# Designs tried in a protein design chat: VH-VL binders against o82653r152to333. Part 11

Target 1, 182 residues: o82653r152to333
Amino acid sequence: KSLNVGIIGPPNAGKSSLTNFMVGTKVAAASRKTNTTTHEVLGVLTKGDTQVCFFDTPGLMLKKSGYGYKDIKARVQNAWTSVDLFDVLIVMFDVHRHLMSPDSRVVRLIKYMGEEENPKQKRVLCMNKVDLVEKKKDLLKVAEEFQDLPAYERYFMISGLKGSGVKDLSQYLMDQAVKKPW

## First folded at step 6 (VH-VL; framework fv_tafolecimab)

Design n2
Fold by ESMFold2-Fast, scan of step 6:
Structure n2 (fold): chain C 182 residues (1-182), chain A 122 residues (1-122), chain B 106 residues (1-106)
Amino acid sequence: as target 1 above (182 residues)
Amino acid sequence: QLQLQESGPGLVKPSETLSLTCTVSGGSISSGSYYWSWIRQPPGKGLEWIGSIYYSGSTYYNPSLKSRVTISVDTSKNQFSLKLSSVTAADTAVYYCARETWRSGDYPFDYWGQGTLVTVSS
Amino acid sequence: EIVLTQSPATLSLSPGERATLSCRASQSVSSYLAWYQQKPGQAPRLLIYDASNRATGIPARFSGSGSGTDFTLTISSLEPEDFAVYYCQQRSNYPTFGGGTKVEIK
């Protein structure tokens, strides 16, 4: 069985660290292009006859160049339209950074992905870098902040760097590969 | 028709581990975005949240009890369980299991078990 | 820990009278405040959630109000079955409950 998983979030979300922790095998360079969007293969997790392929989804990648509101909105919309490519979409952000200095672009991305249900795709919200959060009750506050978003089936609290919560997320993904109706 | 039912010994000796199981019927413990919780009430006192678990195994514990509490889930049996170590007379209480939601617009604790009295005594 | 303080501890009233119960939080809980009714030997019964929303099946005589740190549960005209202990509960952080208000028959 195979499962295509998109990971979307800002550059500081820790997508590479998470993927490296989940994936034990190196992958050959590969990418897929949809219209004007290219998705880089981050890694492949294989267990038995089940294969989970992780793809980077460049929906919120503003770094060096100055972008106006229109450009930021267009980037978020591109992330939105690319979600249809994947069986599972992981929306990931740095929860420690969110607690210290929330970014309105990240909040907007979470809401855009979370408010529109897609019957052909499972969505989860992944709060990464929980190892940096001193008080666990602050994680509950962040989960509660986004609890009204109907598209997120699960909330994961993980440390991609330390491995906390990663086994839980990996098991969820394997279960989705088994349960998918196609 | 979702029902929760607590089970386990009603008497535990001081210093031993209190162990309770909650059996969920009429619905799946792994369906939806629900947490499954333990709440206790000492005789004549108010309610105290002990902790919650998601069917994946992710747990949240009351900080005052964290060093003594373990909550686990068994999705194949549709059950979740509480272990509270090193008990004293102060742990004598009615223990409830409950379904918890965090969503605004949803009930905070929407289904409760009937409660089971656990007495800590020699 | 967010501490919820309920007052009064005991309220002695007759059927037909209005009951007003207070719950004050040590810090803001926004609108994430619920009210439960508990009778001896029973699990708590949800009355009000998100400060002012009545749970399904709860009579119109029960109403909740407030936000932030100050919340009120009102029973407009007490019925015999309303004499019970009432608890407020917040879910803005780790769940905590107030100490309860006992509404007893005069």
Scores: ipSAE 0.000, ipTM 0.459, lowest interface PAE 15.4, mean pLDDT 79

Design n3
Fold by ESMFold2-Fast, scan of step 6:
Structure n3 (fold): chain C 182 residues (1-182), chain A 123 residues (1-123), chain B 106 residues (1-106)
Amino acid sequence: as target 1 above (182 residues)
Amino acid sequence: QLQLQESGPGLVKPSETLSLTCTVSGGSISSGSYYWSWIRQPPGKGLEWIGSIYYSGSTYYNPSLKSRVTISVDTSKNQFSLKLSSVTAADTAVYYCAREGWYKSGEYYFDYWGQGTLVTVSS
Amino acid sequence: EIVLTQSPATLSLSPGERATLSCRASQSVSSYLAWYQQKPGQAPRLLIYDASNRATGIPARFSGSGSGTDFTLTISSLEPEDFAVYYCQQRSNYPTFGGGTKVEIK
């Protein structure tokens, strides 16, 4: 059984650290084409007859152009073209950075991806770098801020660097591989 | 039943700092779904956005006013405040606080407003 | 900054008539355009967001249309409470407002 997982988020979200922790061994760079877009393989997690393949989705971030300015229509079209090929989409961001200095582009991406249900795809929101957050109540507050987004099936609080919460995410993904099609 | 209410001195002398506070009731200022904003309107004229703040303290200011503006938030009091330094008669206006709500396009719009408070700059 | 030009500055009409208000942007704002209503002594009220979507509680007689640089707010049949100043606002960059159109009773 195979599960294709796309990871979308800003360059500083910690996608590689998370994938390395889940996989245990870095996979050599490889590519997969979606129309004219190429996705880098981040790693493969294997247990028994089941494998979970992680792909980076670069270029799906909104451009920076002053407060409130964005090219969301074009970015969303690009994102949908890329992400429709994945069984699971992980939307990931740095929760410590969010608490200290929220990036409006990241918040918009989280909300846009969370409001857009896709019956072919499961979506989860991953709050990464929880090891940098001193007060647990702040993590619950962030989760509560995004809890009403209908497209996210699960919300994960993780440290890709230290491994906190990563086992739960990995187990969720293995379960999705077993349950598909859904 | 969200309500916003401006408060602060209605008269400020030229060269001094204009200080206003917005009190939010019926809802929490501590939310990642909203920015909290100041907008002004000189008598008989149109609206000018001053700046916005997120509950974490992160701010965005109108470039034309950035050197004079500071917006701050006090989540324990459910308030946010405006300081505008070095005021002149041109800063005489009704000052509104407002909430910027997130919408499906992924953009924020001013969906709730305070009643406004007139600040006159005069010696 | 993006400049919004509203026309006409003043629109004199009678109750029951159709009002058509224009807003033109100095550069494309896509569909990131809102309309607000302001009555004397009151705060503005959000009417339309994303060019054509009515905000919660706004009567069906209000409609918005347009994209890019040219936008229109239409009030299909003016009620007495609709005589007010209307402002457009863009959100493709830092927020800027138009100069306003006053809809006054004839």
Scores: ipSAE 0.000, ipTM 0.499, lowest interface PAE 13.7, mean pLDDT 80

Design n4
Fold by ESMFold2-Fast, scan of step 6:
Parts: structure tokens; C-alpha cells; sequence
Structure n4 (fold): chain C 182 residues (1-182), chain A 123 residues (1-123), chain B 106 residues (1-106)
């Protein structure tokens, strides 16, 4: 059984730390392509005969000035080319940074990816670096900010560095691999 | 045919809160493809964007106005509203509501506007 | 904040003449620039988006060009209904508008 998982988010979201914590080893040789876009393998999680393969989705982050429509449209075109490639999309961001200094580009990406359900692909929103957040009630405020986005099946609050919440995310992904239609 | 209509008091006293509502007809505010925006124009001057809201309640505000602005949405009434606190004579303007299109199918920045409503800040 | 500077402030022309309006940005906005027409007592009307694309129903005499920091709106042959104020607007960051150019009858 195999599950292909794409991870979308800004460079500081902690994608590598999360993947390393779940997997413990890096994979160097595997990649997936959609036309001109290559998705780098971040790692593989194996349990029995089931594999979860994690891929980075380059080119989905907005530029420094990125409130504009064309930036979002270009990012979404790249995400759409990933629809048939990934069984699950993880939209990940640094929740501590969000609480201290929100980035409008990241917020727009979360909203755009969460706006419309896709029956062929599950999407989850992953609030990373919760270990840096002093008041845990603030995490609920962030979840409430994004609560009306219909495409996110689950919200995960994790620390990829310290492992908090990571076991729940990895179990969710393994369960998706087992339940995957064939 | 999509129409936007502003409503609210045309006179506000200094230091009080300006409150306006935009009613959307001929289309759904909860379509998911659009932000709904407030833009103002002082008499004889240019246009200034105040802020935008997505039907989920998520907002973006002009940084120069952020401390005084709240925009909210009521999807059951197909309306969105502006509150601007601590007003002064500098806030006297025609206030417009407008649709901000950012969907992948087509892009028309501020493609539909209300007629505008004059709000005068005076004692 | 990105500042848009429009020039000239006023352009006095006769029907049938070509109008050329300038909009310059304080930093690059790529092609994320729109043009609006506004008549007294009316809301602005979208003319051009993404620097050069005409909005639905806009006559072919209106054309936009430019990228980065320097943009132009051209009206190839002014009709009586074209005498109005024109604003540019950027969407590269939080929306900002230029100060406007008034096109008036000579």
C-alpha cells in the first residue's frame, strides 16, 4: 500500500524537520514530475507493508510583495498540476510566526488552498512550531480564523522539532493509506 | 445581474464610529472566489482602499487604517459591513463597496462597485 | 506601501485626438496594474486589468501597456464620453491608487 503526500508551505514552515522526525532518514534519489515541475522527495515512512511518501511542492510560495491576483493564480496552477500526483496535501505554516507577525501571502495561500473541496484528494492544515507558542489558547484562535474553509478535513497542531502532535498526524496518514480506494 | 448597494448614516460626529453596510444582490457573497471590499474617496480627491473580507470572515486591512477598521460579513443576509472608529473630519468621503475578483477563471480587480454613499464627519 | 504617480494631472484635448496617460510606481508591480474611468457623481469603472487586458465591454480605442514601474493608458481617438478622470491601481501588494488624471475638453 502506498500514499503520496505533498507538503505545501513557506521555507520556514519546518517541512524538513517534520519529515525527518516522522521518517528518521532522508531519501536522495526519488522524484515525481508533472510536465515541467519536479517534486522533490522529502522522505518515506514505512510501517509493515504500507509506505507514506512525502514530497515538497516547489513554487507554491508567494513572493515578498504577493497580495496580487497573479501571484496566487500562478501558485494555484502549480497546485492543480499536483492534484493527480498526491493523495493528501498538507498545507503547513509556522503558527508562532503567524501569531507574532502574520504574513498576508501565507494567509492567502491557506485560504486559496482551503476554498474548494477536491473529492480525489484530502487536504489538511498543519500548524507547526506549537512548542514556541506560550498561550495554547491562541492556537484555537488561529484554527477559528480558518474554520470556514471547506477543503481542510483536519487541523493538526504539531511540533516537528520536538515531536508533539506528530504521532497523531503520522497515524492519520497511515490510516489514509489503508483506506485508500483502489 | 450583480448589484452592490451601500447603506448607513450620512452624518457621524467626531470621535464616534462610522458604520456602513453593503448589500449584495444578483450573486452570492459566499461564492468563495471573491473578496468584498471597502474603498473611499474624499471630496475632490483620489481613491483609498480600506480593506477586504472573504465570506469566511477573514480580513485584510490597509495598514494605515488597521487600528480603526473592522469589516464583517453576514452570509445569511448577503451583506458585509464596515466600522471605522474614532473618526475625524479627514474621514469625510464617499464610501464605496466593491467586489475584488481573484479567482483562477478570470481576474477583474474591483469589477463591480456600489453607487457610493457620502459620509460627512461634522458636529 | 507602493506609491503610484500619475501624470499629467490634467490633459486638455479635443474630440478625435489621442490621449496618453502615465502611471509610475515607486517599486515594481510587475504587470499587476489596472486602470479605471470615473465620471462626476459616479463610481469608478474598470477599463484595463493586468496592464494590457481590456475589461468586458470596453471599446478597442482603450489600450494599456507597460510593466514593472512605468505604465501607459492610451485612448487612440477621444469620443465625447471619454472626458473623465482616470485612475491607475496596483495589485502587487495591498491595493493603492494613483492621484488621477483629468481628461477635459479643450
Amino acid sequence: as target 1 above (182 residues)
Amino acid sequence: QLQLQESGPGLVKPSETLSLTCTVSGGSISSGSYYWSWIRQPPGKGLEWIGSIYYSGSTYYNPSLKSRVTISVDTSKNQFSLKLSSVTAADTAVYYCARDTWSKEGSYPFDYWGQGTLVTVSS
Amino acid sequence: EIVLTQSPATLSLSPGERATLSCRASQSVSSYLAWYQQKPGQAPRLLIYDASNRATGIPARFSGSGSGTDFTLTISSLEPEDFAVYYCQQRSNYPTFGGGTKVEIK
Scores: ipSAE 0.000, ipTM 0.471, lowest interface PAE 16.4, mean pLDDT 79

Design n5
Fold by ESMFold2-Fast, scan of step 6:
Structure n5 (fold): chain C 182 residues (1-182), chain A 123 residues (1-123), chain B 106 residues (1-106)
Amino acid sequence: as target 1 above (182 residues)
Amino acid sequence: QLQLQESGPGLVKPSETLSLTCTVSGGSISSGSYYWSWIRQPPGKGLEWIGSIYYSGSTYYNPSLKSRVTISVDTSKNQFSLKLSSVTAADTAVYYCARELWFRESGYPFDYWGQGTLVTVSS
Amino acid sequence: EIVLTQSPATLSLSPGERATLSCRASQSVSSYLAWYQQKPGQAPRLLIYDASNRATGIPARFSGSGSGTDFTLTISSLEPEDFAVYYCQQRSNYPTFGGGTKVEIK
């Protein structure tokens, strides 16, 4: 059984730390190519006969060079289309930064990914770097901020660096792999 | 070909609600690539962003105006609307609707604007 | 909020001269900065997005540069139609605009 998981979020959301914690060891860069986008494998989590493959969703918060206005728009649309290739999409952001200094682009990403259910893909919102948040009640406030977004099945509060909450996310992903059609 | 057109009363009494509609033609409001925005400009002054809406109904508001602002969308009519409650003379401005390119990873410009409509708050 | 400071407030130049307009942000906005032109009685028109990308239909004489906190709009050879107020706008957070620079033909 295998489950393909895409991780999308701004630079420094902690995607590498989360993947390293779940996987334990890095794999050499391997890629899954779509029509217009190549996704790098961040790692593979194995338990028994089940594999969860983590992919970085490249570029949505990183591209700085533009083509002509028409061309850049088409490339962005193609990149968004490719996220539909994952069984699960993890939308991840730095919750400490959000509480101190919200980034409207990150809020927009969260809302877009959360606004419309995709019957072929499960989505979860992952609040990372909870170890940096002094008042843990503020995490519930952030979850409440995004609570009316119908596409997010689950909200996770984690520290990818310290491992807090990661077991719950890992168990959720394993459960999705079990439910996946052969 | 894309055009945005503001409409609504040009005169609003103090304490009442300012209500404007933007009609989009030559393009669909039901597009994942765009937010639809309201921006205002008091006479002789600069530009102030009011808020933005996605075709699903999801909104962002300027924190300074958040308690008074509601933006809504009607995808069947290809329109979106602004309500600003409890108006005062300070809300007298030209109100613009604009399209924001949202799915670009950087920049997020307002790439098309309506012609603007002057709303005066007076008795 | 992120404050954008534009300078000078007014720039008086003759046709054919080079215009250089400054926009400074109170904190880093990376490259998430746009420039708009507004002529009297008209809506603003997008000139530059992502600090340096020229919008569709904008003449080559307009160029943008900068990153972080310091940004520049340059008009290489001023035309009479370039009489206008120019605004910068950031999108690193909720949108904010600078106070504007009025370019007047001398």
Scores: ipSAE 0.000, ipTM 0.477, lowest interface PAE 16.8, mean pLDDT 79

Design n6
Fold by ESMFold2-Fast, scan of step 6:
Structure n6 (fold): chain C 182 residues (1-182), chain A 124 residues (1-124), chain B 106 residues (1-106)
Amino acid sequence: as target 1 above (182 residues)
Amino acid sequence: QLQLQESGPGLVKPSETLSLTCTVSGGSISSGSYYWSWIRQPPGKGLEWIGSIYYSGSTYYNPSLKSRVTISVDTSKNQFSLKLSSVTAADTAVYYCARESWYRSSGDYPFDYWGQGTLVTVSS
Amino acid sequence: EIVLTQSPATLSLSPGERATLSCRASQSVSSYLAWYQQKPGQAPRLLIYDASNRATGIPARFSGSGSGTDFTLTISSLEPEDFAVYYCQQRSNYPTFGGGTKVEIK
């Protein structure tokens, strides 16, 4: 069985650190073209006959003035020409940066992706870099900020660099591969 | 019935710290859908955004003012506050508190509710 | 910072006339532009958000249009209560406001 997992978030979200922690080393680059976009393979996690394949999305390259919700929507639509491209979508952001200096572009991305359920795709919100947060109660407050978004099935608090919470995320993904219809 | 009400001294001496509080009634400051903001208007002039706070304590400030501005929130009192340090005559203005609301359908964050404003004069 | 330029600074009209107010951004703000009405001694009131969406309770005579750098607020037929100062505001980056357009009785 294989599970295709897309990871979307700002350049500083720690996508590569997370996938390297789960798979140990980066795999050779591979691309998949949909419309005019390509997706880089970040890594493959294998357990028995089940494989979880992680894909990076094209960066959120907005013009300096274009930190807008509709610009993000257009970028997401161009990156994903099919709602079925990924079985699971991980929306990831740096929670420490959010607590210190929230980025309206990142908040809009989280809310846009979380607004409407997609029956063919599971979505999770991943709060990365929790190792940098001094007051752990602040993590709960950030989770509460996004708790009413119906499209996110789970909220994960992780450190991709230090490995905290990563095992729970990995187990969730393996479970999704098992539950996947034939 | 959501209402925002500014309070604090109307007169501040040059070089001192301007301190204002906004009391929110008819709604919760702890909602994840809102940021809470300070905006000012010098007499006869236009509007200038000062900064915004989320109930978690996360802030973002106007870069032109950030070295002098601190915004804080007190969820238990349903209040948020502004401190502006080292004031000069240029800081004389009507100060408004406002709610910055998330509209899911559009993704925009307009200021949809405002307090009536409080005049702060900086003079000896 | 994104600079918003409103024109004209003052618009002198009679009740029943159509008012057209312009707001230009120094760089693209997509559609993240709001319009506010302010009467003397009062706080601003939200009229339009996301360039063209009318806020709750705002009369149909108010409409907004535009995207990118060029935006317009239109009042199809001025009522006496519409004589006020109007501000545009962008939220593509840190919030900034235009200098305002005063709509006054001719």
Scores: ipSAE 0.007, ipTM 0.524, lowest interface PAE 11.5, mean pLDDT 80

Design n7
Fold by ESMFold2-Fast, scan of step 6:
Structure n7 (fold): chain C 182 residues (1-182), chain A 123 residues (1-123), chain B 106 residues (1-106)
Amino acid sequence: as target 1 above (182 residues)
Amino acid sequence: QLQLQESGPGLVKPSETLSLTCTVSGGSISSGSYYWSWIRQPPGKGLEWIGSIYYSGSTYYNPSLKSRVTISVDTSKNQFSLKLSSVTAADTAVYYCARGTWDRSGEYGMDVWGQGTLVTVSS
Amino acid sequence: EIVLTQSPATLSLSPGERATLSCRASQSVSSYLAWYQQKPGQAPRLLIYDASNRATGIPARFSGSGSGTDFTLTISSLEPEDFAVYYCQQRSNYPTFGGGTKVEIK
């Protein structure tokens, strides 16, 4: 049994820390080519006969000289077209940064990915770096901000660095692998 | 066998703070596999989740109640507690404590419940 | 919040009959839906978790099905002790419960 998981988010979202914590070891760089994109493998989690493969999707990165909507839209659409390669898409962001200094590009990414269901793929919203948040009740405010987006099946509050909340996300992913037709 | 038992005053005056404690016996509240939750049910009405706590102290609250709710845990006493401030007649309900989690996929809902305790808010 | 709508509000049946209870979510909850039974004066009892998995000690006559927004609880042949109120609950977001379906003796 295998499950392909894509992780999308800004460069500072903590994708590598999360996957390293789940896997427990670093993985040598590898890539998976598609018709239009290349994905770098972040890690592989194995339990019994079940394997979960984590891939980095093209992140949201803006050109130094421009922050136009067309650039943002193009990068999001490139990531979006890559999602049909994955059984699960994790949309991840730094919740501490969001509380202190919200990034409109990140908010747009979350809303864009959350607005329409894809019947061949499951999506979850992952609020990372909760270990940096002083008042845990503030996490509730962020969850309320995004709770009405129909494409997200689950909302996870985690620390990829410290491991808080990671076991619930890992269990969710293992369950998806078991439910997948073979 | 794991058992949960609610305790606290059955009568609270309007504007005061409702305080309840749940005592866990037959198992450890420090189990990393579970959250510990408070649910209420007004007479003749349905169920409403109030909030949950993990043994480390991490809390999650119902958005509609978040400004009035505090849940805490005392692992040395194997207990967790609810405080609901500024109560009104609308807070009159049977209050339950339960083991379960909103973040646990593919395991259990709320699988072990206390018997419930009626709290009446009366002037 | 995710709103769960249960139908019918009341289901009047005789022992031995099949009961079918519906729960509809205002948005997808994937498979993260549980069913509870509550008898007068008692705490709720977990019947089904993750849409279709029977909880420990729950008789085989109880079954759950569905995914996304449409869920069903089926009791294949009602026993006298099954006349109770049944609630669905989602855990895809902050937990919410449906309004309940009362299964009563006809």
Scores: ipSAE 0.000, ipTM 0.449, lowest interface PAE 18.4, mean pLDDT 78

Design n8
Fold by ESMFold2-Fast, scan of step 6:
Structure n8 (fold): chain C 182 residues (1-182), chain A 123 residues (1-123), chain B 106 residues (1-106)
Amino acid sequence: as target 1 above (182 residues)
Amino acid sequence: QLQLQESGPGLVKPSETLSLTCTVSGGSISSGSYYWSWIRQPPGKGLEWIGSIYYSGSTYYNPSLKSRVTISVDTSKNQFSLKLSSVTAADTAVYYCARHTWYREGDYAFDIWGQGTLVTVSS
Amino acid sequence: EIVLTQSPATLSLSPGERATLSCRASQSVSSYLAWYQQKPGQAPRLLIYDASNRATGIPARFSGSGSGTDFTLTISSLEPEDFAVYYCQQRSNYPTFGGGTKVEIK
């Protein structure tokens, strides 16, 4: 049984910390290509006969000028010439950073990825770095901000650094590997 | 020019399995850009998506039909096939094969269709 | 499942007239709505995808508009070959189609 998981988000989202916590150690570098895009392996989680492979999406970096919805759409389409590489897409962002200084490009990415369900791919939204948030009620406000996006079947509140919430996410991914294809 | 063509029996008895094949010509079914689909239309009614397949064998089915549907692909023959089990009179329809992309723009826009084949389920 | 309701069920018009067809979704489908034309005995033909983009080879008289739950297909001046059944389709979830609007000659 195997599951390919893509992780998309801004550079400060904590993708490597999360995957390192899940797998405990980095694996030897491996990569996949789609046309001109290479996806780096972040880590591999193995349990029994089940393997979950985590991939970064480095081609989806957002720059600092000209970022309307169509600009983000063009960048995502150019990076994602074959999205069939991933069974699950994790959209991840730093929730503490969002509360302190929201980035409109990050919000647009979350909404772009979340606005339409795709029966061929499961999507989840991960609010990372919850350990940095002093008032837990503020986490609920952020969840409410994104609650009406139909493409995210699950919302996770996690700390990739401290491990909070990570077990629930890991169990979800293992369950997806068992249920595949869907 | 890419063309899709349905083939299979036009008459199926109740409780049996409906089996159809779509042949792709003028292009490769092994394109990573496209999924290959079955869509049906009962006489005088609207369209219903049955399911889609990627050349790797990954399948996605209409939840209302999932327990009865199997779609398979044969890349060496440039074909994909539908099996619908336990048929009833309600499964009488014109069956179309079609393609779509799942890229964000135009995703599930069915741009190329076969001519359709009528399958009648007799009582 | 997302339900699409098309109205009216039938439009009776003459060549040269403007046709306006409506499609309403039971929940928001953003801009992820396509339109098809179907003539008797033929497969559907893709006209419009993602609410307003014309498919390859589709004449400029066909235009689509709308977002969220309310969508419109407009044919600015009906030609004889435009008398057909029109279906809308959403891709915001598993694809579903509307019940169709028949555009017929008066």
Scores: ipSAE 0.000, ipTM 0.465, lowest interface PAE 15.4, mean pLDDT 79

Design n9
Fold by ESMFold2-Fast, scan of step 6:
Structure n9 (fold): chain C 182 residues (1-182), chain A 123 residues (1-123), chain B 106 residues (1-106)
Amino acid sequence: as target 1 above (182 residues)
Amino acid sequence: QLQLQESGPGLVKPSETLSLTCTVSGGSISSGSYYWSWIRQPPGKGLEWIGSIYYSGSTYYNPSLKSRVTISVDTSKNQFSLKLSSVTAADTAVYYCARETFYRSGDYPFDYWGQGTLVTVSS
Amino acid sequence: EIVLTQSPATLSLSPGERATLSCRASQSVSSYLAWYQQKPGQAPRLLIYDASNRATGIPARFSGSGSGTDFTLTISSLEPEDFAVYYCQQRSNYPTFGGGTKVEIK
């Protein structure tokens, strides 16, 4: 069984640390091309006959001014018009950085990805670097900012460096692979 | 309708291992949104969480009990089990199994419980 | 360990009266607080999760409020079946429960 997982977020979201923690021995570099974009393989998680393949997805970083909602929508659609779609999309961001200095472009990306359900793709929001956040009350404030987004099936609070919450995320992904039609 | 049912000996001798099993029916233990938990209540006292397991075998335990507790899962039987070693009279309690469900907010409440089984530690 | 303190230990009221139960945490638990009802000889029943969300099948007379360290469970008008012990529980860290509040008939 196999599952293709896209991870989207800013460069500092900790995508490499998370995938390194989840995966064992790495495979040779590979990529997937969709129209005008390519996706780099971040790693492969294997358990029995099941593989979860993680791909880096180009972030849609927008200027703080000069871009309207329709421009955002067009760019997101263009990034996802491939015949080789991901089964699961992980939208990941650094929750500690968000609490200290939120990036409006990252917030717009989270909200845009969360606004409308996609029947062909599961989406989850991953709040990374929770190990850097001293007060759990602050994590709730961030979760509350994004709680009204219907497209996110699950919210994960993780530390890619320390491994907190990572097992729950990896097992969720394995469960999705089992359910995938063949 | 999801149901949880505890089973195992109601009497355990001091220094021996307490062993209980929870049978899950009306739902799959292999569902990815849930942990499966053990909680106990000494007669006339409050509730104490013992530990939880994910169907993959991943566990986390109450730090005060960690050296004595092992929780395991058998997905083929839709069951999970508790072993508590080196028991004393202080371990006499009603033992409950429960499901711990994850919500979008990050909260994990215990939403379904077994009926409980009294385990008495006595010679 | 996060300690939860419930007050009062016993609340003596008549049917139709409003019950207000308090739960205080030794440190912030955000909104990761649940309330349970337990009747003699029965397992606890989930009433409220995430501080204020009513669980499936729980009557509207039950409501929860609070965040951080101070939480309240309110029963707007007691029914005979509501006389029971109530426990709060936090999930900001390893799960811990309060000592319970017994709501008894006056």
Scores: ipSAE 0.000, ipTM 0.469, lowest interface PAE 16.2, mean pLDDT 79

